# VH-VL binders against Apolipoprotein N-acyltransferase (lnt): the designs that were tried, part 6

Target 1, 229 residues: Apolipoprotein N-acyltransferase (lnt), of Prochlorococcus marinus subsp. pastoris (q7v0g7r236to464)
Amino acid sequence: WQTNMPTREKTNFKNQFINDKLISAQKIALSNDAKLLITPEGTLNNNFNLNFKSKIRMLAGGFRNSKNGLRSSLLGYQIGDKTYSSFIDKHRLVPLGEKIPGFLNIFSRGLSAVGGIQPGSDSRFFKWKFTQPLAIAICYEITDGFKIRNAVKSGAELIISAANLDPYPRKLHYQFLSLARVRSIENKKDNIIISNTGPSGLISEEGKIIKLFDPNTEQNDVVNPNFSI
Key: E = the ipSAE of ESMFold2; O = the ipSAE of ESMFold2 at other seeds; V2 = 0.75 times the mean of E and O plus 0.25 times the DockQ between their complexes.

## First folded at step 1 (VH-VL)

Design c10 (framework fv_becotatug; at its last look DockQ between E and O 0.70; V2 from the best seeds 0.00; counts 0 for: pae E 13.3 > 2)
Fold by ESMFold2, look of step 2:
Structure c10 (fold): chain C 229 residues (1-229), chain A 123 residues (1-123), chain B 107 residues (1-107)
Amino acid sequence: as target 1 above (229 residues)
Amino acid sequence: QVQLQESGPGLVKPSETLSLTCTVSGGSFSSYYVHWVRQAPGKGLEWLGVIYYEGSTDYNTPFTSRLTISVDTSKNQFSLKLSSVTAADTAVYYCARELGYDTSGWSDYFDYWGQGTLVTVSS
Amino acid sequence: EIVLTQSPDFQSVTPKEKVTITCRASQSIGNSIHWYQQKPDQSPKLLIKYASQPFSGIPSRFSGSGSGTDFTLTINSLEAEDAATYYCHQSYSLPLTFGQGTKLEIK
C-alpha cells in the first residue's frame, strides 16, 4: 500500500527510524554491560531528540545549530537524557566532500548550503560528567597528530575516531585505519574507531588491530580498551 | 530477591520539607535506577522522578522546583526531599526499582517496589 | 505527556469468570506498556511487562496483548485473591505516566 505523509510527518518518520535503531543499539550495549555507546559521524540529524530516556552514556555523531552556523559534532547524552547535554564540534572540515549538496541532504534537517558546515574549536580534548577524558577525532581530524597529542597530554585516556566514509574510495578507508593506528602508537592509547560504511573496531596502544568489523555491515559490539598506559 | 524499604516521618507540617529514605538490599546488579512514586489516599499512582546510577536526576514537571532526589551508592540508600508541602502532598510514597537491562537487554519497568510509607501533611 | 485511559474504572465480578481490562494511549508507544496489580494496603506488583510478557512468578491466568495505542490485560479464570486495582504504565517517554486504575471486586 502507498502511504502519503505530509512533509512534517515524513520528517517525523525519519526520526522514528533513528530512534528505533538507537533503542536496539542501547539494548545490545546494555546486554553486554557496556559503559559507553558510540555512533558514527552524522548519525543524528539536526534538532534530534530521543523518544526515550537514554539508558547508557552515548556519544552520537550528528549535527547541531550554533550561533555561527551548522556544526558537525559528536553529541553527548548522559543517562536519562532525551536531548544531548554535551558536545564536541568537528574543527577540521574535509576540503571537498563536506560541501557536496547531496551530502547535506543525507545528514541534515537544517539547511546551511550557502555557508556549509562551519569549523568548530580546534581542541580535541573532551571531558564530560562521569566519564574519563577523551581525545576525539571526527573524520579526517585523525590526520592532525598534534591536536590528538595535546588532548592526551591534557589527560585523555582513550582516543575515539568517528567518521562517515561513505562518499570515499576504499583506499581512503585503509588510510583512515592506518592513521588511527599511528595515533594509537605515538600516544600509547587505545583507539576506538566507529564509522558508518568504513572500518570500525579497536586498535591497541601498540597499533595492533584487536577487532575490526566488516565495513559494509551494520554491527554493534563491545570492546574493552585500556584506560591508561 | 531485591527489597526496598522506605523510612521517614509520617507527619509533616505545611510549608516544611518532607524527607524520606529508600534503602535497597538484596541486589546483584551493578546498575539500576530508583524512582519515586506517590499515591494520594483513594487516588491513582503519580510518578515523581528518578535518580540514575551516577547521581543525575529527572523530575516530573510540577515538582521541578520542590523535589530533590539523591543517592549514597556506598549504602544503596536513596533520599527524597519535597519542600514547601501542603495538604495536597499527603500520600503514600513508594520507591521503585528500574533495572537498567534484563535478559532481553532492555528494562524500563518497575520490577520491585517498597512497601510504601504514608506521609500526612497536617497542621 | 502521554495519557493512559483505562476501561472500566470499576467492575464487580464472579470468581472463575474471564475479565478484560483495556488501556488506551494518547499516542503510539509500541509495546512500552506494563501492568501492575495493587491489593488494598499493599504496594503495586508487576504482572506483565512489554504489553504481553509475564513477569517471573505470575500466575498463568494473567495475560496481556496489544501494541501501539490499544492494550488489554486478561484474567482468564478469576480467583478471589485477584480482587485489586490494576494499573497500566507507559515507559515510552518522560514523564512516566500511569492509567487511572481499574478496580476489581469479588461478588
Scores: ipSAE 0.006, ipTM 0.464, lowest interface PAE 13.3, mean pLDDT 74
Fold by ESMFold2-Fast, scan of step 1:
Structure c10 (fold): chain C 229 residues (1-229), chain A 123 residues (1-123), chain B 107 residues (1-107)
Amino acid sequence: as target 1 above (229 residues)
Amino acid sequence: QVQLQESGPGLVKPSETLSLTCTVSGGSFSSYYVHWVRQAPGKGLEWLGVIYYEGSTDYNTPFTSRLTISVDTSKNQFSLKLSSVTAADTAVYYCARELGYDTSGWSDYFDYWGQGTLVTVSS
Amino acid sequence: EIVLTQSPDFQSVTPKEKVTITCRASQSIGNSIHWYQQKPDQSPKLLIKYASQPFSGIPSRFSGSGSGTDFTLTINSLEAEDAATYYCHQSYSLPLTFGQGTKLEIK
C-alpha cells in the first residue's frame, strides 16, 4: 500500500483514521488474493493499535517502545493480531552532530521528525513460521549491501525496501531506486519497494523495473515477485 | 442461510488421532475464517485454533504440538486433527465461522456455529 | 493470555426479573467482547457483539454495555426460553478466550 500521506500531517492523524485506511487496504489486498500487505516506513504513529484483527499478514511501518528507547520498525502482524507479534527494527542511525555524507544527513533529518529513535539489530533477515524468508531494508539501510547479502545468505528469497522519502528531494528518490536495483542484481533477488509518495514497485533480479506506481498518488496494487529456490 | 456441520468418528482410542471435518454451506461471502472450539462435559468453551481463508493457521498454546487444521477449498471442508489423545480430550467439538469483514467493517465474532459433534476418548 | 471472569456462576431466577451478568477481563480490551447463549444440547448462538451491538434477530430484552475491563449483559425481563448458559468471548488478541459461563435457571 502506497499511502501518499504527507509526513508532516501524519503525526496529527487519529488512530481511527489509520485504522479505517488499513481496513480498506486489507479489503483491497484480499480481493486481489494478496498474501502480504506492506506499508511504507512510519505509516503507524507511536502507541498505535489496530481496532480490528488483521485479516492478512502485514508488515506495517511504525514505531515501538523498547527499554532502549523509541524504535522505527516494520511491525509484523499475523492474521488475527490486533497488536504486532513480530518486528524488525531500523538498524542504521547516525548520531546528530557528526559529519555524515550529504544524503545520509538528509535521511537523518527526516528520521528526527519523530524524535528519539534508537538503532536496532543489524540483522535484515525476517521470517514468519512456515513462510518464505525476507530481507528487509528500511529507508537508508538499502545503502548497506553487506547486511542485505547476509540476509540472503541466511535464506531470504525476496528483498523488501520500505521507506518514507517524503521529506527528501526527488534526486534522492532516484538514488534510492538505483540502490534498490543494485541490491536486486548483486543478490539475484526480486525487490519490492514501498514508499509513502514513491518510488514504489517491483524490481527483478536483473535490476529491471517490472512495475512502478505513479508518484504522489494513493495506490493499492498487487505485485508478483519471483522466488528462487 | 449459512450452515456449518461437523462430522467424524464419535469414539477414539487413547494415543490415536481424532479427525473431524466441518462443512460450510450457504451465504454469499467467499472469504471467511473457521475456528474450532471444544467443550468438555459439564465445562465451558475452549478455543483450539483457526484457519484463515488463505490456509494459514493459529493454535491455542496447549495444542500447538498436536493440533493441525487444514482446508479443502474445492469442497468448503475444514479438517481438525488432534494427535496423541487422552481422556481429557473427550468433548463436544464445534466449528464456528468468523466472517472477517463486511460492509460495516471487521467482524471478529463467531456469527454461526456448527451443531457440535461429541468425541469420546475411551479404550 | 487474557482471562475472562464471569459473575455469577449460577443464578436461579423468577420470570420477569431483571438479570445482570458481568464479565471482567484481566487487561483492557476496548469493546472487543461478544456474548453467546447456549441452551442445553444446542450450539452457542451470538447475542451481542462488540460489547453493546445486538446481533440480527435478538430480542430487545437483551442488551450489553461496558468498555475496557468491565462488561455486562442485561436481560431486562426474563422469559422462560432464556434458561441457558451465557458466555463472554474476547476477540482483542490471540489466543481467543471465553469466560467460564453463567448458568441461568428458571424457578
Scores: ipSAE 0.007, ipTM 0.475, lowest interface PAE 12.4, mean pLDDT 76
Fold by ESMFold2 at other seeds, look of step 2:
Parts: sequence; C-alpha cells; structure tokens
Structure c10 (fold): chain C 229 residues (1-229), chain A 123 residues (1-123), chain B 107 residues (1-107)
Amino acid sequence: as target 1 above (229 residues)
Amino acid sequence: QVQLQESGPGLVKPSETLSLTCTVSGGSFSSYYVHWVRQAPGKGLEWLGVIYYEGSTDYNTPFTSRLTISVDTSKNQFSLKLSSVTAADTAVYYCARELGYDTSGWSDYFDYWGQGTLVTVSS
Amino acid sequence: EIVLTQSPDFQSVTPKEKVTITCRASQSIGNSIHWYQQKPDQSPKLLIKYASQPFSGIPSRFSGSGSGTDFTLTINSLEAEDAATYYCHQSYSLPLTFGQGTKLEIK
C-alpha cells in the first residue's frame, strides 16, 4: 500500500482515517489473494491499535514504546491481531548526518525532526510465524549493504524497503530506488519497496524493475516476489 | 451448498467439559472463519469465539480461561471445548461461517449457520 | 465492547402494517451492521448485510438503512410468517456483539 499521506497533516483525525484506510487496503489485498500487506514507514502512530481484527498478515510502518524509549518500526500483525505481535526497530536514527554521505544528509534532516526516537537492534533480519524470513531496511538503512547482506546470510529470503520520502526532493527518490536495485543485485534477492510519496514496487534479484507505482498516488496492488534461499 | 452440522452430547454434568464438533461440508469457497455462538433458553445471542484458517483463535472475555476452539482441516471439523461448566452454560450452541471475501468485498456477516444443538448442564 | 441497543424489545403488529426496528451502537461502526431473523426453534437467518444490502433470496418487504450509530430494519406490509425475533449484529470490532433482540408478534 502506497499511502500518499503528507507528513504535515494533523494526527487527531488520522487514527480513525488510518483505520478506515487499512480496512480498505486489507479488503483489496484479500480480493487479490495477497499473503502479506506492507505499509510505508510511519503509517501508524505510537501505540496504535486497529479498530478491527486483521484479516491478513501485515507489516505496517509505525512507532512503538519500548522500555528505553520510542522506536520507529515495522510492526507485524498476524491474522486476528488488533495490536502488533512482532516488530523490527529502525536501528540508526538519522540525526547523525556527518556519519552519512552528503547526498543522504537530507534524509537525516527530515528524520531528525521527529525527536525522542531511540535506535533499535542493528540486525536487519526479521523472522516471524507463518512468514519466510525477511531482510528489513527502514528508510536510509538501505544504504547499509553490510547489514542487509548479514540478514541474507542469516537466511532472509526477501528484502523489504520501507520509507517515508515525503520531505525529500525527487533526486533522493531516485537515489533510494537505485540503492534498492543495488541491494537486490548484490544479494540476489527480490526487493519490495514501499513508500508514502516516493517509489513503491518490486525489484527483481537481477535489479530489474518489475513494477513501479506512480509517485504521489495512493495505490494498493499485489506483487509476487521470488523467495530465494 | 454449504452446510454446517453441530454434534455432541446434549447433557453434561456440572464441572465437566462440554465438547462439540462442527462439520462444514459443501460449497465452493476455500477460506473462511468459523465462529461459535450460543443462546440460553429464552435469551439472546452470545458470541463465544472464532478460529481463523491458520488455527489462531479469539475468545470473548468471559470464556478466555475455559474455552478452546480447534480445527482439523483434513476433516473440515471445528471443535469447541468449554471446561468447568455450570447450569449457566445451558444453551443452544451454533457454529456459523464467515468468509473473508465475497463478490462485494469484505465479508464479516454470518452467511451460514448450523441447526444448533441444545446442551443442558444438570446433575 | 460495542453495545447494540434495539428498540422496541417487543411489538404486537397488525398484518399489512409497516414495522420499524431500530438498533443503536455505542460508537460509530460505519455500515458494519447486519440483521438476522430467528423464528421459534430455528437458527438465525441473515436478512440484511452492511446496513442496507438484502441477502440473497430475502423478500423485498425487508429493507435496512442507517450508518454510523443509528440503524433501522423496516418490514413493509408485514406478513404472518414474519413473526420472529430480530437481531442486529456488529462486525466492526471484537468482541462481536448482538442487539438484545426485538420480538414481533402478529395480532
């Protein structure tokens, strides 16, 4: 699901609006026999609960409270869940721009406005019940080829790249797409890209763009990646 | 045509376990959820719980500690077990089907119900 | 939990009359309300799905309306076989709940 929700919108109406949109997205996913619904980084608010039971497995971008502070995460919902049952936290929060190449410092400036978010585990390997193992890159983490390769070595069969690219110019959207293609080629794994306002689609293990949604549109569609061992 | 059939003993003694089976037959759909609903004599309908096609369950709060719903997918049989029953558990027990999708989209209504089976809890 | 309150609890109605049964939800549930008819000693039977959509094979005298919190089942020109108890059912969130029922009797 490419949400096309500008980051600047107020959050109080968003929880009910997001729940209604998730119901619609799950209906579309089920009508297309999808096995997993993926939403972009930051789709769900902190401690968000569904108003309905999930009817499909879902990885949704959002935030969670941990004992050590607020995390930016992909949150895993099994069928029947109203609260997430699994998660993988974004490892590196991007207020450390001088440690990142200059063309990626714009990601850092956009994300540093969130504040209060704590880094999670540095592993990008994600395994949960009824799903093949995944390598997860949240936003700028796609630049860390070492972490993605380690997840693939640990058994990840697919790369999922989730981002909110709304605050960034289109030059960075193309760079994000290019990096995702490189990760697919070097690891020989398909890569699902899902972003709010930027590129979303499927990249093959050979780096071919199999599907790319139009930017700045809300789209819900099914892709069929290859799971490679 | 889809049919649901409940079966099990009609009389259960207090403190024992009520055990029922719902067999689903017929129809053209491959994915559905089975719910259990009961109705005490002269009373309204009470939702007990649901089992999803992958085997996970949700139970209504009063039943969380006593209720087990399970499935044998090779037989299309859904089982209900309610432990430590009392006279308050005397009711007609129904199984009901929910599809995850129909031709109009999301399907959260119960399109087929079993005939129901009366279970009486008495000594 | 979402409470559904039906009105009336009981009604004795003359044949050929129009009958209106209401269901009020304790919070907004969109159109996630469904109506069932239960005749004595029978299983419930689906009449109306999603507030206003008749289920297959349901006589045209049954109709539904409403959204949000207030929903209505209407029987135009009541017939003798319509003597039954009617339940609304919400599918918006767990736990699933039913209204307390509305029993219709024919005068």
Scores: ipSAE 0.007, ipTM 0.501, lowest interface PAE 10.8, mean pLDDT 76
ESMFold2 (binder alone), look of step 2: mean pLDDT 89; pTM 0.919

Design c11 (framework fv_becotatug)
Fold by ESMFold2-Fast, scan of step 1:
Structure c11 (fold): chain C 229 residues (1-229), chain A 123 residues (1-123), chain B 107 residues (1-107)
Amino acid sequence: as target 1 above (229 residues)
Amino acid sequence: QVQLQESGPGLVKPSETLSLTCTVSGGSISSYDVHWVRQAPGKGLEWLGVIYYSGSTDYNTPFTSRLTISVDTSKNQFSLKLSSVTAADTAVYYCARDEMVEGVIDYYGMDVWGQGTLVTVSS
Amino acid sequence: EIVLTQSPDFQSVTPKEKVTITCRASQSIGYSIHWYQQKPDQSPKLLIKYASQSFSGIPSRFSGSGSGTDFTLTINSLEAEDAATYYCHQSSYWPYTFGQGTKLEIK
């Protein structure tokens, strides 16, 4: 689900709005026999709980608290969950005090704006009951080809790239898409891309764009990736 | 709960192939990444290699030409073969699993280890 | 490859003292450091995962901290049973390397 939501919406209205949109998105997913619903980075607020039990497996971009501070994550919801039961935390941070390549300099400005986010484990391998293993990249992590390769070596059959690129210039959106294509080619794995305003869609193991969502629109669409052994 | 146990010959002649097995009980071996680590007498831990859940392997240099790690799911066993051994290969050999829990499967470090098996390379 | 350097190599410590062991990586590894305890004639035991995460069964006197290149294992009030060699281990980049070890002895 490409959400196309404003990032600075008020908390009470946002939580009500998010719950209503998730109900709608899950209904659309189920009517199309989808097995998994994926949302962009940062879709859910901190301490968010569904006001209903999830009807479908979901990987939702959001936040969680840990002893080491606030984490930006993809949160895993099983069927029946009101709160997440699994997670993978965003790991990749810009090195402190080092010179940064021009386009990465823009990412560091965005990270400063977010504030208080702590990195998690650098493993990009994600597995849950009765699903095929996934390689997960959250925003900046798409630049780390080694970590995605390691997830694929561990058994990941599909790459998922989740982002919120709204704070960044359009040139970075194109660079993100290009990097996602390179990761697909390098690992011979399909890649599902999901971001708040785009790019979102499906890239084949040959780096071909199979489907691309309309940018700057809310879109609930189904993609059928090829899982490769 | 999952347990790992190494077994193999305690003595190997120089130039021969060292063969060890790691037997898994309490769980399916298709759900684990399994590492091999060794420790020479009085020395530190040295990572040798891993076999991933997928059956793929990675080996530490300089072992890439001498080391083979494999799995036999019908026997619940992992195997390590190290060819052309010398006295420098004398060590306690451990197998260890990388935690694979439902949900996020991270490389969490090695949470379950075998008891270790001492291998002496001597003529 | 990532080289992990521990400090000190050896320390003789009195019970109830606070002990700090440092692990430095040759390049940034985020939080992908794990700490192991190895007692004589025993297999290593995982103490701390991902720099600072503990788990059930590990005494609360053990804690970890750090990120990037500098990591620390702290034993807040040393007990006799803590006499062991401690190793840091990185999972950021293959090959997955260990530090050289820090031996703690009780006197």
Scores: ipSAE 0.000, ipTM 0.484, lowest interface PAE 13.1, mean pLDDT 75

Design c12 (framework fv_becotatug)
Fold by ESMFold2-Fast, scan of step 1:
Structure c12 (fold): chain C 229 residues (1-229), chain A 124 residues (1-124), chain B 107 residues (1-107)
Amino acid sequence: as target 1 above (229 residues)
Amino acid sequence: QVQLQESGPGLVKPSETLSLTCTVSGGSISEYYVHWVRQAPGKGLEWLGVIFYSGSTDYNTPFTSRLTISVDTSKNQFSLKLSSVTAADTAVYYCARLSDEGYSYGFPYYFDYWGQGTLVTVSS
Amino acid sequence: EIVLTQSPDFQSVTPKEKVTITCRASQSIGSSIHWYQQKPDQSPKLLIKYTSQSFSGIPSRFSGSGSGTDFTLTINSLEAEDAATYYCHQSESLPLTFGQGTKLEIK
């Protein structure tokens, strides 16, 4: 689900509005026989709860409170959940920032706008019941080839790249797409990309763009990744 | 060389809407986002807001209800509209662009190119 | 919002003197401080970006330092052309904020 919600206005949307959009997105996903609904980074507000039971498995970008502070995460909802039952937290990639220091700095500072994001576990491996194991990159984590490679070595069969790139210059959108393609090639895995205003779509294990959503539009479409050995 | 030029009325009546334009030359505005900053006579700099190249905006809290920033790529222009003005809105208004180099160093970055500023007086 | 407090507000200085302007943030901003010079009836001009990085064409007498909440702009040997108001600016988070300014007059 490419949400196309403006960065500032998105934070001012009431939880009721987000719930209504999620109900609509899940209905569209189910009508297309989708198995998983994925939203961009930061789609859900802090302390968000569904006002309905999820009808589809969902990985939703959002925030969670932990013992050590606020985390930016992909939140896992199983069918029947009203609150997330699984999560993977965004981790800061300071050592790899040396390659593209401004790129990483830009993404870190954007998240600071929501007040005190804390780093999470550096593992990018996500195993969920009744789904294939996933390698997860949240925004600038796509720059860390070693962490993504480690997730693939651990058994991940698909890469998911979730971002909110609206605050950032257009050339960073192209850099994000380029890095997502490199991750697909080096790991021989398809990559599903989902971001607020784009780029969003599917990249093959050969780095080919199989499907790309129209940028700066709200779009709910299904993509069918190829699972190779 | 990138140049920014503000234009608009120098005098606006109380309760009316202030409308300013910023014209960009020497670069593509589709790859920039433009900030508006103002300075009341004898006072410091005050950030008003920004428009990102996606069309998304962010406004400083005191102005959220009365400020609108927009972009017209066909005219190479950014616009600022501030409604319900009072004498407290009398200021020099600047548009400012972020550096191409600054895209690598942080968000929302530093201001490397500034317009010359336009003085707006709110008076009946 | 992040509040930036500059010190001093005003200083009258002699040529060749070393001048230090401080900027204190109400919360940690890492290295996201930038310094501008504004002469009367002119637009601000960028001097230093990200705490210590000189902008293109800025004289070497200007330097910046600091981290976290405490930042400084130093002019090592003041010249007559440096009479201006100096502002710090943080880009750590929105809304963007400026210090109140430090005015330097040359005797």
Scores: ipSAE 0.000, ipTM 0.416, lowest interface PAE 18.3, mean pLDDT 74

Design c13 (framework fv_becotatug)
Fold by ESMFold2-Fast, scan of step 1:
Structure c13 (fold): chain C 229 residues (1-229), chain A 123 residues (1-123), chain B 107 residues (1-107)
Amino acid sequence: as target 1 above (229 residues)
Amino acid sequence: QVQLQESGPGLVKPSETLSLTCTVSGYSISSYYVHWVRQAPGKGLEWLGVIWYSGSTDYNTPFTSRLTISVDTSKNQFSLKLSSVTAADTAVYYCAKEFDYGSGTDLAYFDYWGQGTLVTVSS
Amino acid sequence: EIVLTQSPDFQSVTPKEKVTITCRASQSIDSSIHWYQQKPDQSPKLLIKYASQSFSGIPSRFSGSGSGTDFTLTINSLEAEDAATYYCHQSSSYPWTFGQGTKLEIK
């Protein structure tokens, strides 16, 4: 689900509105016989709970509280869940003292603006019940080929790249897409890209764009990656 | 005091590209979003799109294939380009400033508007 | 998209009369509704933000209320200078949308 809900506007959205959108997105997904619904990074507000039981497995961008602070995460919902039952946290990608290339500097500025977010584990390997393991890249994490390769070496069969790119220039959106293609090629795995304003779609294990959603539009659509469930 | 001023050609021929500039004075554009809104003669207001100082944009769905909004932070200017214009694009075009998003505020409304510039699409 | 429907489209009003303009949203937008006044050949001017908050410098005769889907703008005692078209605007989600407008004429 490409939400077309910019970061700025999302902070003004109430949980009721987000719940209504999720109900709609799940109905569309189910009517198209989808097995998994994926949302962009940061789709759900902090302390968000569904006001309904999930009808489909869902990986939703959102936030979770840990004893060490607030985490930006992909939250896993099983069928029947009202609250997430699994998660993978975004980790810090710009260590103190490291020189930041121009476009990576833009991402680090955005991270600072989201104030209060603490880094999580640097592992990008996600073992989720009833699916094959996944390699997860949240936004800028797509630039770290080593960590994605380690997740695939650990058994991940599909790469999922979730992002929130609305505060960044259009050129960076296409560079993100290019990096996602490189990750698919070097790991011989399909890559599902989902971003709030785009790019979103499916990239094959050969780096071919199989499907690409229109940028800056709300779009609920189905992609069929080359892997078995 | 914040002021916005639109400028561009008053007449554009059908099938050509309409190009408008919005110049902001009184504050740095790095502190807010700028939107473009149009109004056909005798009709209501129609939102076209928005841009942040970083160059990030969102466009209203009828315009996504024809509209480009850009920013030049060194000149404090925002530009709108609308391609393949028709008589239906005849309107007064406004640039409007969204409330200053400084320091963690999430409020969103138009606090200042430009004077508007009339664009007529005619052969 | 969120559709905003205003009522009435047009009203001719006597000075000092109380005027109420309504705006109905096609889905809940909490309080993310704003009201603008537009006089002929002028740009719109913000009157009320977030359903009920007066913008600085706006006369006290203007007030707003409502939440969810139903919102109202009230002019308590209409002055001649209030002849204008009034628009509601939602900032809850993209695309941002406006109501069709309510035109007030003074008798």
Scores: ipSAE 0.000, ipTM 0.385, lowest interface PAE 21.0, mean pLDDT 76

Design c2 (framework fv_becotatug)
Fold by ESMFold2-Fast, scan of step 1:
Structure c2 (fold): chain C 229 residues (1-229), chain A 122 residues (1-122), chain B 107 residues (1-107)
Amino acid sequence: as target 1 above (229 residues)
Amino acid sequence: QVQLQESGPGLVKPSETLSLTCTVSGGSISDYYVHWVRQAPGKGLEWLGVIYYSGSTDYNTPFTSRLTISVDTSKNQFSLKLSSVTAADTAVYYCARGEYDFWSGYYEFDYWGQGTLVTVSS
Amino acid sequence: EIVLTQSPDFQSVTPKEKVTITCRASQSIGSNIHWYQQKPDQSPKLLIKYASQSFSGIPSRFSGSGSGTDFTLTINSLEAEDAATYYCHQSSSLPLTFGQGTKLEIK
């Protein structure tokens, strides 16, 4: 979530703050009978552990260490977990040797600025042990319609789009929302969008915005997507 | 009547892997969070780690590189493997059940196995 | 890690005497302290959880109190069967830790 905190004490304080926010978010989710809590990209610090057992299934944006380097991921927590038990890593786009569209170039620069995050598997299919399978797009991965389509062909019943767009211009936020709508339409699947300052909400399989959160506010709310076969 | 029972070899040679099993009766193990605790002869209790019903684990720092806790739901069993053992690993090993209160965020060990003595010697 | 320090290490006591065992945490742990009794060649048994809540089936002579960093286990009228080593345990943060133990012997 915030960067450039090199001291151990500042890192620990940040982790306490995140834990307090997650407890609050889970209490709100449970009070509203939610089945899944989703956080934006990069919400959890590297080496983060909950100081409590998760009471709800959670997909949390964060970082994980692998033997091939640091990965930006969506981390899966089952009820009872203090550490993630599942994950899907962000797959960075490779240069084509052609002109890169401006928004893709901006995302690539942002990834470089985070200090060498390594690409993961290019599969966007995510299946928990006892849940319906999901198609996952982390930030600019929403631009790769082919890989999202392949996840849906593999059985994904819902698209999850998680991002951290704070460093980027507002125009790019609207481009992200537009692309999320296109992915919903072409795959005939609902899309849940989660971003730390917006856009966040629910898009129907027809590309209709069912709910949109207020931008630049901290908001915990419940959305009810439709699962279609 | 929830019962936990440890089993495994009582003697392990230095540098080998210690392997223990905790068998649960009187309930589904998918409802349990199981901790492993050890006690060296004449010494106090030392927490080793926990496995949650999801299969996720947390380990005490000195053991992270050589400790593995796992679960086999088909056999109602939890397992502990500790690699590269030395004489310092000689202890009684216990498995114990813990519960979490979400609103308070705390654990306690309400049921313990009888313990199994493991001696590390040539 | 949170260090728990128990006092006394050892006490020889007379039946019917009131016994107090203290556990001090190296940092505040709220009420996340639990007390166990371990008799020779037996597994530990939970007595008190969350500083002051008696576990099911535990005699009323056992009670716990305290919050923050200082906690107490009290045995109001010691019985012969209470000869054992008593441990405190904190569940405020990982790694979970235990006190070094207090051994009670009956004369």
Scores: ipSAE 0.000, ipTM 0.412, lowest interface PAE 15.7, mean pLDDT 74

